VHH binders against Gamma-interferon-responsive lysosomal thiol protein (GILT). Designs and how they scored, part 4

Target 1, 207 residues: Gamma-interferon-responsive lysosomal thiol protein (GILT), of Arabidopsis thaliana (Mouse-ear cress) (q9sv73)
Amino acid sequence: GKSGKVKLNLYYESLCPGCQEFIVDDLGKIFDYDLYTITDLKLFPFGNAELSDNLTVTCQHGEEECKLNALEACALRTWPDQKSQYSFIRCVESDTKGWESCVKNSGREKAINDCYNGDLSRKLILGYATKTKNLKPPHEYVPWVTLNGKPLDDSVQSTDDLVAQICNAYKGKTTLPKVCNSSASMSKSPERKWKLQVSYANKATNY

## First folded at step 1 (VHH)

Design d2 (framework vhh_8dlx_2)
Fold by ESMFold2-Fast, scan of step 1:
Structure d2 (fold): chain B 207 residues (1-207), chain A 119 residues (1-119)
Amino acid sequence: as target 1 above (207 residues)
Amino acid sequence: EVQLVESGGGVVQPGRSLRLSCAASGFTFSDYAMHWVRQAPGKGLEWIGNIYHSGSTFYNPSLKSLVTISRDDSTNTLYLQMNSLRAEDTAIYYCAKEDYYGDEYMDVWGKGTLVTVSS
């Protein structure tokens, strides 16, 4: 649509520590502050994975990452709304070894499992591969964040910087969340912890 | 297989109204945003508007006062209501399904239905 909402796209891979921290902490502030009312969040679980000539997917953090990426792709397909999507993804990314509990408590266990064990999960991952590989400019690392199609500047140093960028990018008529008018958060913002744990596209990762 | 079939086109006089329908099959219609797009003779594609799974609608500002998009999820049908038709509204009208990944990319299109506005 042309709602004026900020299009926030996150390109990530499930076992990247920086991706986990970004999803749990930085994106968490968007929902905690009701900033999601002016934000259209889209999540792309593929990251730095590679496709062979025969379309075999190889994930940067190994087979377990491919499995969790597919699980998360199925979860995103299961829910039409961003709040439910984010809630599930946050659960998994908060404790990737405990992902089974997130599925059991989701209320969508059968739909997620049917997708994951069937042909749909592969189709979804190939779609995310296409979306990620078609990025202009190409992503250099993950988490890779775009606002209205443009990559975030390296000057974004904290969650509060991300919040400010979203507030400034909004062009719609909805009343801005109060955080957009608050200067107090800008004084207390922590450094970007996720930026210290990024996974680069052209390097093997041994975490 | 996923299919979209437009209907309701034809020849109509200027100033009159027309409703187009789009019948969807092969996917869970209620989960997807749907779009209307048109192409006038010798011109490119012009986006008309969309309707989200929630029922929220957004329109091309140039067309907003002239069209209404609606959906009936119980019959898997998308509608485009057009009022005050003009000669420049002559075009092939397509319905399209938005893909799952966002960015409003349309991954499935109907074959289109021709609307000719002439007196």
Scores: ipSAE 0.000, ipTM 0.160, lowest interface PAE 12.9, mean pLDDT 83

Design d3 (framework vhh_8dlx_2)
Fold by ESMFold2-Fast, scan of step 1:
Structure d3 (fold): chain B 207 residues (1-207), chain A 120 residues (1-120)
Amino acid sequence: as target 1 above (207 residues)
Amino acid sequence: EVQLVESGGGVVQPGRSLRLSCAASGFTFDDYAMHWVRQAPGKGLEWIGNIYYSGDTFYNPSLKSLVTISRDDSTNTLYLQMNSLRAEDTAIYYCARVEEWLGYDAFDIWGKGTLVTVSS
């Protein structure tokens, strides 16, 4: 990432409804508003999964979630740029049953499949496990969002609130995206769209 | 050129302590997070824990009270201290490097392993 950009980390799991909504709608506004020009997005597809004594990953929503988490980890490894990474992840998360179409239309089908079917996907997931489990404070639910290493306040309930937090955190010297200077985006809605569908960590297999 | 070499394994009696070492060469050791992983006979890999380049550690909860991971960046060496060894700790112990790939982690280098046998 470039100096001064806001570091936005999303810790998630692929079949959590709140994670799907956050990725498609909330992160979609970042890319739709060109806010990505001041944002360094990192995605961590592990969420509330647990490791057993033999490094077997048990996902909160079953084996299908583990498979999609691994697929998304391989996609993140395949593309060097956050725009391409996000476009692929958004495709899968907008219709998880249609994920094969996302892979076929990606232009990187062989690279993604080679990663997924080989040893690399396991190593990537273990890396995401390490990053997720080392969160201080520990995540309590997913989607879990940190901005410059700090969890988002409970008051961040809408896409407009997230946009405002990113705009306020930016310390670089480039011109702010137009959305940062808009008075028309004042939303005081207490509605918690994605937080209504969060997955809590206390439902993990080892609890 | 880039290498990880584990050492310190051997035959030890139950209840004793053992320290394993991992000597790193061919890269800037203090820039990388390091992991310990083991494999008992006939079983899969078991993650023991890691230490970040900052010195922060995270452990497998089932092993947390029995192990300590540390590093000496001045000698490019990673350590695993094991206390109160049990027969079930018999395994090949590996150290591994994690390199951030566009800010995401992946295990990219593994050592050859060192065998620890806990027996009377």
Scores: ipSAE 0.000, ipTM 0.160, lowest interface PAE 11.7, mean pLDDT 80

Design d5 (framework vhh_8dlx_2)
Fold by ESMFold2-Fast, scan of step 1:
Structure d5 (fold): chain B 207 residues (1-207), chain A 118 residues (1-118)
Amino acid sequence: as target 1 above (207 residues)
Amino acid sequence: EVQLVESGGGVVQPGRSLRLSCAASGFTFSSYGMHWVRQAPGKGLEWIGNIYYSGSTFYNPSLKSLVTISRDDSTNTLYLQMNSLRAEDTAIYYCARGDWEDYYFDYWGKGTLVTVSS
């Protein structure tokens, strides 16, 4: 596209520990540095949930996950900009038991509550279900991350790996963010920290 | 004219506690969210947490059990209480002005060094 920004899509579910870690730690570094200037972030709160024939949503981590997924879907609809969207999602994912505080302090309490308690939240979740189910290749676990439509491979194990992939994928005309030239960002861990806490699509959990 | 001045750093033994302060001037402190950020030698910036103008706090989950952020709007002072300090907590600690809607921290202090060693 004209901007050349890297399209970073995150398919996730709100109570998956790996999703929480990825959102708070990995995406946090993108927004704490200037990397967000070359990144177009899209968030899809549905993950490994299932639809019945009558379109009833069953979430992998139970009804509380469905409620938080819907809350986050409403937040994403409420803000037009990725930074405000991410800030709210980070708040909730940092402490899912404290989500009410995130809503109260958001400056969008009425809009979020109107969406959450109305018909719109269900419509948004069914939209995210469709987008998630249309993934090619299909997701195998969450967090499921794509860069410019391609899933992250096994080489992405840390925030530094993710930063390097985004920097390398950028095809725009602006100067690369300073973090792309930092020797510290090239210090990789061989550990896949969020991968150790992922929720697999074929594994049911109901707590 | 905006200034943020951190203080309270120094050499501390492992397992001890330490409270850092940040004195703010040149702006209406009570109207802004504030953050704590640290940088260990040779490493990148690590966000510790923030406190909104309302007093609500949010923390890096990796550090939540070890830190508490508070503010005193009557004295324009931000605090970071740290407990159970470890060698890996050795870093320069910065306070920064920003709210959850800010895309970067617009003002930073010069930092205060905390060295955890025995």
Scores: ipSAE 0.000, ipTM 0.096, lowest interface PAE 19.2, mean pLDDT 81

Design d6 (framework vhh_8dlx_2)
Fold by ESMFold2-Fast, scan of step 1:
Structure d6 (fold): chain B 207 residues (1-207), chain A 120 residues (1-120)
Amino acid sequence: as target 1 above (207 residues)
Amino acid sequence: EVQLVESGGGVVQPGRSLRLSCAASGFTFSDYYMHWVRQAPGKGLEWIGNIYHSGSTFYNPSLKSLVTISRDDSTNTLYLQMNSLRAEDTAIYYCATEYDFWSGDYMDVWGKGTLVTVSS
């Protein structure tokens, strides 16, 4: 059961630098330090893309972003568990030009390729489009994060801020991960804030 | 609306075989990938394998020789055949899929699971 766990939804697009940093660094802290035990993660790879007649998807960073979004949607479809989902997505987002190695080393190359090359990948992306476009309030940039359905406060700009928000939102009965009790810096130096590299929804696509 | 109901679990002796079923309703079953996942007492979730709408299967390499996944789209039923059961196979077994693609919703759907206890 998922009762009491913090519902963490991430709305993102694969070639946004802020999304890459958030996935690799911020979510990395969640999984590396077992904070995932109190967190239910859901990933929505669509971001600031636009729909034309509900048939054509135009991604903010061009066609390569659409392809990687579809690849990641297929990967999320392939694995039911959030650890496997996150591990794959982290691999791709750590080096988007090296995505082929992530697929080949995933152990699910056939499943991912069958999904990607078939009609299923489009259905998945349209599902993510619907979920992303129906956000209330509408997202203003990506990465867009909601905790238990509520957008993060604009004051949340660092990994430490995100961890604190997740720890404070937890209402379950299990013991909090040790990271929730730490007041020490979890980052060495320098600390990077993902909000410095966000992609704004109102920014025109220049491709 | 969308429902997955696992069945076929119970107490079974080591070395025996067991077949689990997952009855799906409320969505177009034939359009969906289906997964089997298990959780042993005190452990995390372990992915067993999946089956595509085409019938092609992919298995967790550590379990491949011990399990077979199949589907019957005419009855909206997913199956997990397990052979040579061991004490380590004691777990709650779940089937999972994504929510209704026609409504545009993305959501993993988990049933209540079925308990398999391997005990002499």
Scores: ipSAE 0.000, ipTM 0.129, lowest interface PAE 15.0, mean pLDDT 79

Design d7 (framework vhh_8dlx_2)
Fold by ESMFold2-Fast, scan of step 1:
Structure d7 (fold): chain B 207 residues (1-207), chain A 122 residues (1-122)
Amino acid sequence: as target 1 above (207 residues)
Amino acid sequence: EVQLVESGGGVVQPGRSLRLSCAASGFTFSSYDMHWVRQAPGKGLEWIGNIYYSGSTFYNPSLKSLVTISRDDSTNTLYLQMNSLRAEDTAIYYCARDEPYYDILTGEFDYWGKGTLVTVSS
C-alpha cells in the first residue's frame, strides 16, 4: 500500500441491529480516537442478502432494507473520502426511519437522489453483492469485519478489542495514535458487544 | 511505473471471435480488480465488465454471454474474450486498474492503457 494503513472492511446490512450498533458506537470510536489516520475504511452494504440467477436481490429484513442499502451505496459513491462517507452512514444508521433528514442535510441531496432513482444504484448493489459473495472465508453473520483481508477472530467483542487489533495491524511509517500506546483498564470502559445482535446468514427475519 | 498495455486488436470479420490481452507491470497485479472499457467512434465510454482480485467476474448486462474476462496472475495478464463480433463492436478497447475494495463501476480508475483498436468489417 502507499501508506501502510490498516484496511478495515465492514460488510453489513442496514436494518441489522448489530450492524447499527457497530457502525454508530464501535466504528465511531475510530474517528473519535483519530484512528482514521491509520485506517482505510471501506463499507459494503449488502450483508446477508440473496442474489438470484436472474439478478433479483432479496434482503434479509425485507424490501425496506434493500432500499436503505441502495441509498447508502449511492452515498458511498457520492463522497470520495471516508470521513464524509462514514458521517452520512452513521446518520442513517442512528435512526433508519429518519433517513430523509440525513439526505436533506447531506449537501449532496441531488446526487444521492439521482443515483438512488436511476440505474446506478442497482449496479452499485450488484458490485457489493459480488464483493461480499467473494469473501474467503465466506461471512457467517453481519456485521462482518476484515482487517487487511483477514476476518476478526472470535475474541473481538468490544470497541477496545477492535482498537487494539487495528493498532497491532498497522505497519506504516507514521507515529501511532496515543490510544495504541496504552489501554484503559477493562473496568474503566463500558462493555459494548455488537455480537449480541448479529444477523446470521441463512436466517429469516421474524416480524 | 504502473503500465497497462493492450494487444490483440485488428480487423476482424463479423461473426468471428477475438481475444484481447492486457499486460500489466509496475504493481502487484494479483491484488487489484481489473476492468475492460470500450469507446466506439463518436460515442462515450462503455463499461464491459470487471474481474475481481479473487477471480470472480461481473459483466455489463447488455453484453451478457458475448464476452468473458479472465486473468493469469502468474504472467500479470488480463484477457477479454469476445464472441460473435458485430460491426457495432468496432471500438478502442481499454484495460484499467481499480483499487481492491472500490465499488465504482462507472470508469473512475487509477490507470488506463492507451487502448487497442478493434475494427469489425467485411
Scores: ipSAE 0.006, ipTM 0.178, lowest interface PAE 9.8, mean pLDDT 81

Design d8 (framework vhh_8dlx_2)
Fold by ESMFold2-Fast, scan of step 1:
Structure d8 (fold): chain B 207 residues (1-207), chain A 121 residues (1-121)
Amino acid sequence: as target 1 above (207 residues)
Amino acid sequence: EVQLVESGGGVVQPGRSLRLSCAASGFTFSEYAMHWVRQAPGKGLEWIGNIYESGSTFYNPSLKSLVTISRDDSTNTLYLQMNSLRAEDTAIYYCAKSYDYVWGSEDFDYWGKGTLVTVSS
């Protein structure tokens, strides 16, 4: 089983700058330094989008965000394992204008494109909408992170803070990754604080 | 490229058993649900059943007493065991890869060319 692993859920939208930084830098530390061995990551690409009464999706950063959210939802459907999912999402979020290269280099271009151009992408996005809108407490901004079902404390603003919280939450039998006992767990860079670039719910933004 | 190759078809007598195999390549087999589908002459596609990554199986209720689906992740092979074969089981049998195992039991993105099973004396 996966008993004892820390359940990390990330609720995000693809064109939010804070979400891009969180995915590339914060989650990058989890996967690059083997912290993924004690972490179960789930990604929810919907964020602050809204549903009309006729189920039309309106994304906070415009139509291109809706398109990339749908692309990423299709990618998550294509790979069941978190490492492959994260690898693709990191590629797109590292350079959102170059997303076509990520798809072409994925080895899953046909599956992703069939999902994206068909009815499946809409069904996936509506599923993520339901999960995001049913959060208790409701999210106030994105990236919105829950650890074992509870939102992160507002003091958790840096990669080092997140790593420490994951290490402290682990209850399983796997030996802790080296990063859990590293002196580098102390925050030393203001630029690594993802909360400086969050997208607040119900705030219009033109990017 | 994703490739699925069915084998084990042929002519079998009514009442006998037969095991079909599907060799998978080009993807991480252990991470996907796999399906068996058949098409009898002049009929539409009929879903037989699937097996998830966990080993859990779900069958078409009209066929569940007659078939067993299994997998060997060490050899990337999917199996369909058929018992008490009848003339109406004559069909081309296809192996299909699930797009997602959690919400869509008949949601597939790739399948093989099929193997013919003919049930006759």
Scores: ipSAE 0.000, ipTM 0.086, lowest interface PAE 15.5, mean pLDDT 81

Design d9 (framework vhh_8dlx_2)
Fold by ESMFold2-Fast, scan of step 1:
Structure d9 (fold): chain B 207 residues (1-207), chain A 120 residues (1-120)
Amino acid sequence: as target 1 above (207 residues)
Amino acid sequence: EVQLVESGGGVVQPGRSLRLSCAASGFTFSSYAMHWVRQAPGKGLEWIGNIYHSGSTFYNPSLKSLVTISRDDSTNTLYLQMNSLRAEDTAIYYCARVEIWSDTGYMDVWGKGTLVTVSS
């Protein structure tokens, strides 16, 4: 790639608890500790949803998840930069019932609402469906993370593991973020393993 | 022919220092992250630390105060400096290369190892 940055793709669905924790806490470390300087973040809000032959979308957590996935797809379209995209998505995922407040405070309320209430939101979701369904190998659960197109090793279960993998995968010529030199967790709290809260593909959930 | 060859092992007394070398050949050494790993008799592998292509280092927290990893890209050589050696540092020491475009930090090429014995 042109930037030399690590391509970090997250395939997720908005009402999955593991996806919420990964987005709020694990991805937060990328922006809090300057890892964004070596990382190209792409978010794919579709997850374990299913697409019928007549292009009807059925979400694992029901219609509310489909609506929030579409809202987040519109947000990703609205902002060209990953920091603004992530900021909005983090707001929604930190409190999914308070999503209207995130939209109102976004500074892009009209653009997001125009996208969400129009034909564009459906086109965006179908695009994310295609990208998610074309994963090789297919995703087995969400959050599903790939680095430079390859799924994370099953041994990667903590924020510190993820940070180490991003640092190791970087092939560019710029100085590595200072966190790449740290051998200790940047958090003194016990690391929460995001893989313990995943939503498995082909399994119905109830909330 | 991609190869890694460790050297510098031997018998050393407790409290002394030792520097291990790893000579790389058959690939563009300067483009890869390199790792040091050890295995004590009858135990599993223990990761010591790594050095990225940029020169940045990341260490096992239990060993950080005792070791320094460095590289000399002009001679395709990786180094492990160990200070204040203890009996429990007795192990076979391996250098390893991280796979090209490794997403997980998987080590695809290993040397045969060099034995370090800390005694008496």
Scores: ipSAE 0.000, ipTM 0.103, lowest interface PAE 18.5, mean pLDDT 80

Design g1 (framework vhh_gocatamig_d2)
Fold by ESMFold2-Fast, scan of step 1:
Structure g1 (fold): chain B 207 residues (1-207), chain A 118 residues (1-118)
Amino acid sequence: as target 1 above (207 residues)
Amino acid sequence: EVQLVESGGGLVQPGGSLTLSCAASGFTFSSYALAWYRQAPGKKRELVAGISSGGSTVYMDSVKGRFTISRDNAKNSVYLQMNSLRAEDTAVYYCAADYYEGTDYDYWGQGTLVTVSS
């Protein structure tokens, strides 16, 4: 692209434990280090929800997940910058029962609540439904991550470190963040912890 | 057809003011977040100011207190009032709109040049 930044898309659902771990820990590394300078992050809070022909949304972890997905969609709508968006989503996903504190401390309580209680939240969720369902290849579980439109390589352990994959995918003209050139930071992880807590598509859960 | 058309750029002296306007068409304006980005010579595009569908605003630290973003849903327009302009504000300013993601912008204008020099 013209920016050269790595397009990182995360398809997730708010009450999936693997999604919570990925958002708080793995995405946290992008923002805790200056990796966000080479990354264009997009978040899609729909996951494995089902959309009926009459446009009724049924969430994998029940109605509370639908409510938090809608809240997060409204928050993403409220902030135009990925750092503020991520900060809010991380707050909610770190403690989903404490989401009200995240909203109150956001500085955007009215805008988020107006969106959530109005028609906009439904329109946003239907948009995320469309984008999630149109994935090629279709997602098999969440969290589902694509880098520049390609799913994370799940077949080889050495390609599973998110930081290393982002660093290696960057084709822009700016200097790479220091973490990309650190042997310690680029060391491969044996396995991502969140992979043990994924929610598979079309599998009902009761969390 | 979605269109964003910027206007109001020009040459201004340090300490001066300009108002940028962005006229939108081809979508339900009131449902979108809008933002102003800028790209200075030799730099990457950066977010200057944003306004949500509900009217909440965000600003880059270096323009906070000097710039004001606003929207007029009846006119399908977003504005950037720029006061106390500095040489560092020299850039092409872009209008952007986003419907579904809120993390990136689906639609961009072609930009308007702002030059701050004596």
Scores: ipSAE 0.000, ipTM 0.153, lowest interface PAE 12.5, mean pLDDT 81

Design g10 (framework vhh_gocatamig_d2)
Fold by ESMFold2-Fast, scan of step 1:
Structure g10 (fold): chain B 207 residues (1-207), chain A 119 residues (1-119)
Amino acid sequence: as target 1 above (207 residues)
Amino acid sequence: EVQLVESGGGLVQPGGSLTLSCAASGFTFSSYALAWYRQAPGKKRELVAGITSGGSTVYMDSVKGRFTISRDNAKNSVYLQMNSLRAEDTAVYYCAAYKWTGSRTYDYWGQGTLVTVSS
């Protein structure tokens, strides 16, 4: 409706190293630099997982990835606001082995655990499966990012490129974040290595 | 084949204690999470306590400090130590086991054991 905000969808899986780097470093700039004021972030924790005909989910990095994807799906259900959602997901993706501390410190431990241990987590994951598998064009790897329904250019290798694309895609009436007007002064961002650590669809992992 | 068998239920006075045991067979116990659920007449089944394969625990707010869940992988068993029992703890208690596959939560359930807290 009236927001005009850029629809930024991230299709990912919790144990993909490229997804971890993208979430922690690249998305971090969106929230650290007030770019979130013009961005509607949606997170889809399913990635390259496969659904069998009997609706069994097999995750690319094994059962632990399925569990963390379900945990993150429950967190996304728990918080209505993208800042809280991102804060939790960033915590888990910064140290996936320490996820229990993220849950304990979330202020939503009971709601997340009830969802995670109940049948709701399965329903949420099946929803993410449907949305991910219905991508047109189909995703080729994760992290897979769309802006207003269109995949990002393969040339997007750095956070500055993502920032510039979001700033350029914004068509709302809200004042642009300062980072949109200072791209020249921020052109020397550290190289982001998420593109070198993507998980390709239809490929077995050695992790 | 696969079985979860609960024991230890019974009639106990308010303030008393009971230990519920659940003996498992037919699956690789150590890789499964275990939980105790309860259901009182006319109410939904609710999670009382859970323990992961790694030993991390979760508890329903109303039982924290009174109930303790534990597991013994060598004996393929999970336990619920219930102290300071109250009338509202009266329910059928179910043992459940699950391994996350993305498709099902709680692959296996016991038949339940009745706990009655009354004078």
Scores: ipSAE 0.000, ipTM 0.128, lowest interface PAE 13.9, mean pLDDT 81

Design g11 (framework vhh_gocatamig_d2)
Fold by ESMFold2-Fast, scan of step 1:
Structure g11 (fold): chain B 207 residues (1-207), chain A 119 residues (1-119)
Amino acid sequence: as target 1 above (207 residues)
Amino acid sequence: EVQLVESGGGLVQPGGSLTLSCAASGFTFSSYALAWYRQAPGKKRELVAGISSGGSTVYMDSVKGRFTISRDNAKNSVYLQMNSLRAEDTAVYYCAAHLYSWQPTYDYWGQGTLVTVSS
């Protein structure tokens, strides 16, 4: 069967500033709260990259983005659990120039390195390319977020809005996280402006 | 200009030995994985041996214990020591360099060197 959890998919690219902010700050609140108990997070590191007929990948922010996307794809394969996956991705995305420290401190350095230097990383990136390019409707920018297969509403401006939508989407039989029960008395949070830092699919970004 | 230049091919009798060398230029050699492929007449090209940037090796089953791949980063060179050669080892041997498995535009190939094993 299925878990009954809310399916939260993030389509992103590693050097997009809006993607970095969404991953570190907005997704961080999900894992810092007890909301992860009802959420199945899936991360798709490809974003606005293009795949040529000869299967050459061209990333919007250049070669370093392709490298980090592949590293993160390998990390996602290395850990089956979403907390470990998110922890590693958060580390890299909080300081992309310090990615070597994230790998060294991961406890999975050999597995990540073997994936990255072998044929597996290419197969993973081609898989993410397929998943991203087959989105219906097509993504218009990154970070592109879907909740149970549907893009987020334009009304989602803060982590509290995302929390509320996840709580409302949950139809499983387990007890709701405590954060869901506080919706009527939620404090006013600062606006999240990640939407001002997005990378649009219809615009080239010079590296 | 990126180049991989193979040498050391030739005619050898069954049971003999050959050392293939591949000299690289035009890229940061130490960052690349290096590999030897071969193609016999009427057959597809196949991976014979590979060595990662960190020195880990892989071999085709039929050459394990007979062939040894090694690299010298100071000389920008990769080697294939071939012992106990068999008629089935007759092929053109190609040197290749791989930076990223997901990005074949950074793959580099040599022109090949012929190895003939005849009785």
Scores: ipSAE 0.000, ipTM 0.182, lowest interface PAE 12.9, mean pLDDT 83

Design g2 (framework vhh_gocatamig_d2)
Fold by ESMFold2-Fast, scan of step 1:
Structure g2 (fold): chain B 207 residues (1-207), chain A 119 residues (1-119)
Amino acid sequence: as target 1 above (207 residues)
Amino acid sequence: EVQLVESGGGLVQPGGSLTLSCAASGFIFSDYALAWYRQAPGKKRELVAGISDSGSTVYMDSVKGRFTISRDNAKNSVYLQMNSLRAEDTAVYYCAAEWTDYGLEYDYWGQGTLVTVSS
């Protein structure tokens, strides 16, 4: 593209424990380090939800998940800045029962509430449904991650592996983040193997 | 369901103008790159103009200075303003939306609108 930034897309649903862990911990490392300078993060809050022929959305973890997905969709629309978007989503996903505090402290309470209570929230969710359902190959579970439009290779087993893939995929002109040139440092600061709890499509949760 | 609906085509005299509109529904319009393609009888479909999610534009050489692509994210619409039309601009014009900015594939296509430039 014009920037050469690595496109990191996350397809998720708000009440999936594995999605919460990925957002808070794995993406947190990208934003805690200077990797966000070379990464274009896009979040798609729909996950394993089902869309009927009459456009009724049924979420895997029930109606509360549909509500939080819509809230997060509205939040993503209200901020043009990736860092602000992620900050809000991390707040909600760190404590989904405390989401109201995240909205109150966001500085965008009115915009988020206007979106959520209006027609825009449904339009946004239908858009995320379309993008998620048109994945080629189809997602098998969430969190589902694509890097420059391709699902993560099975060899990506840790946050450090994801960081390495992002560093290697960058084709832009800005100075690479320090972590990209610190193979020795990364080996001296080992991350735990990726052990996210995934939620498979077509599996009922009874939530 | 996802839809792209074109309008504004018709018969116009050489040197005339037309504005094509494409109304989109069922997806997050602001995240998509939009493009206008055309296909004349017996020819391949070709890219006429494109506009990225950030508003960057691209044009086919033969239409530069005559055509202008624009988008209105509040209305989920993309437009093609066509001025100084020529007989060789006669074609069915298609609206396309690409899910990514990679140019790998256009995920959504409209049904097309016919533009005929003839005296």
Scores: ipSAE 0.000, ipTM 0.169, lowest interface PAE 14.4, mean pLDDT 81

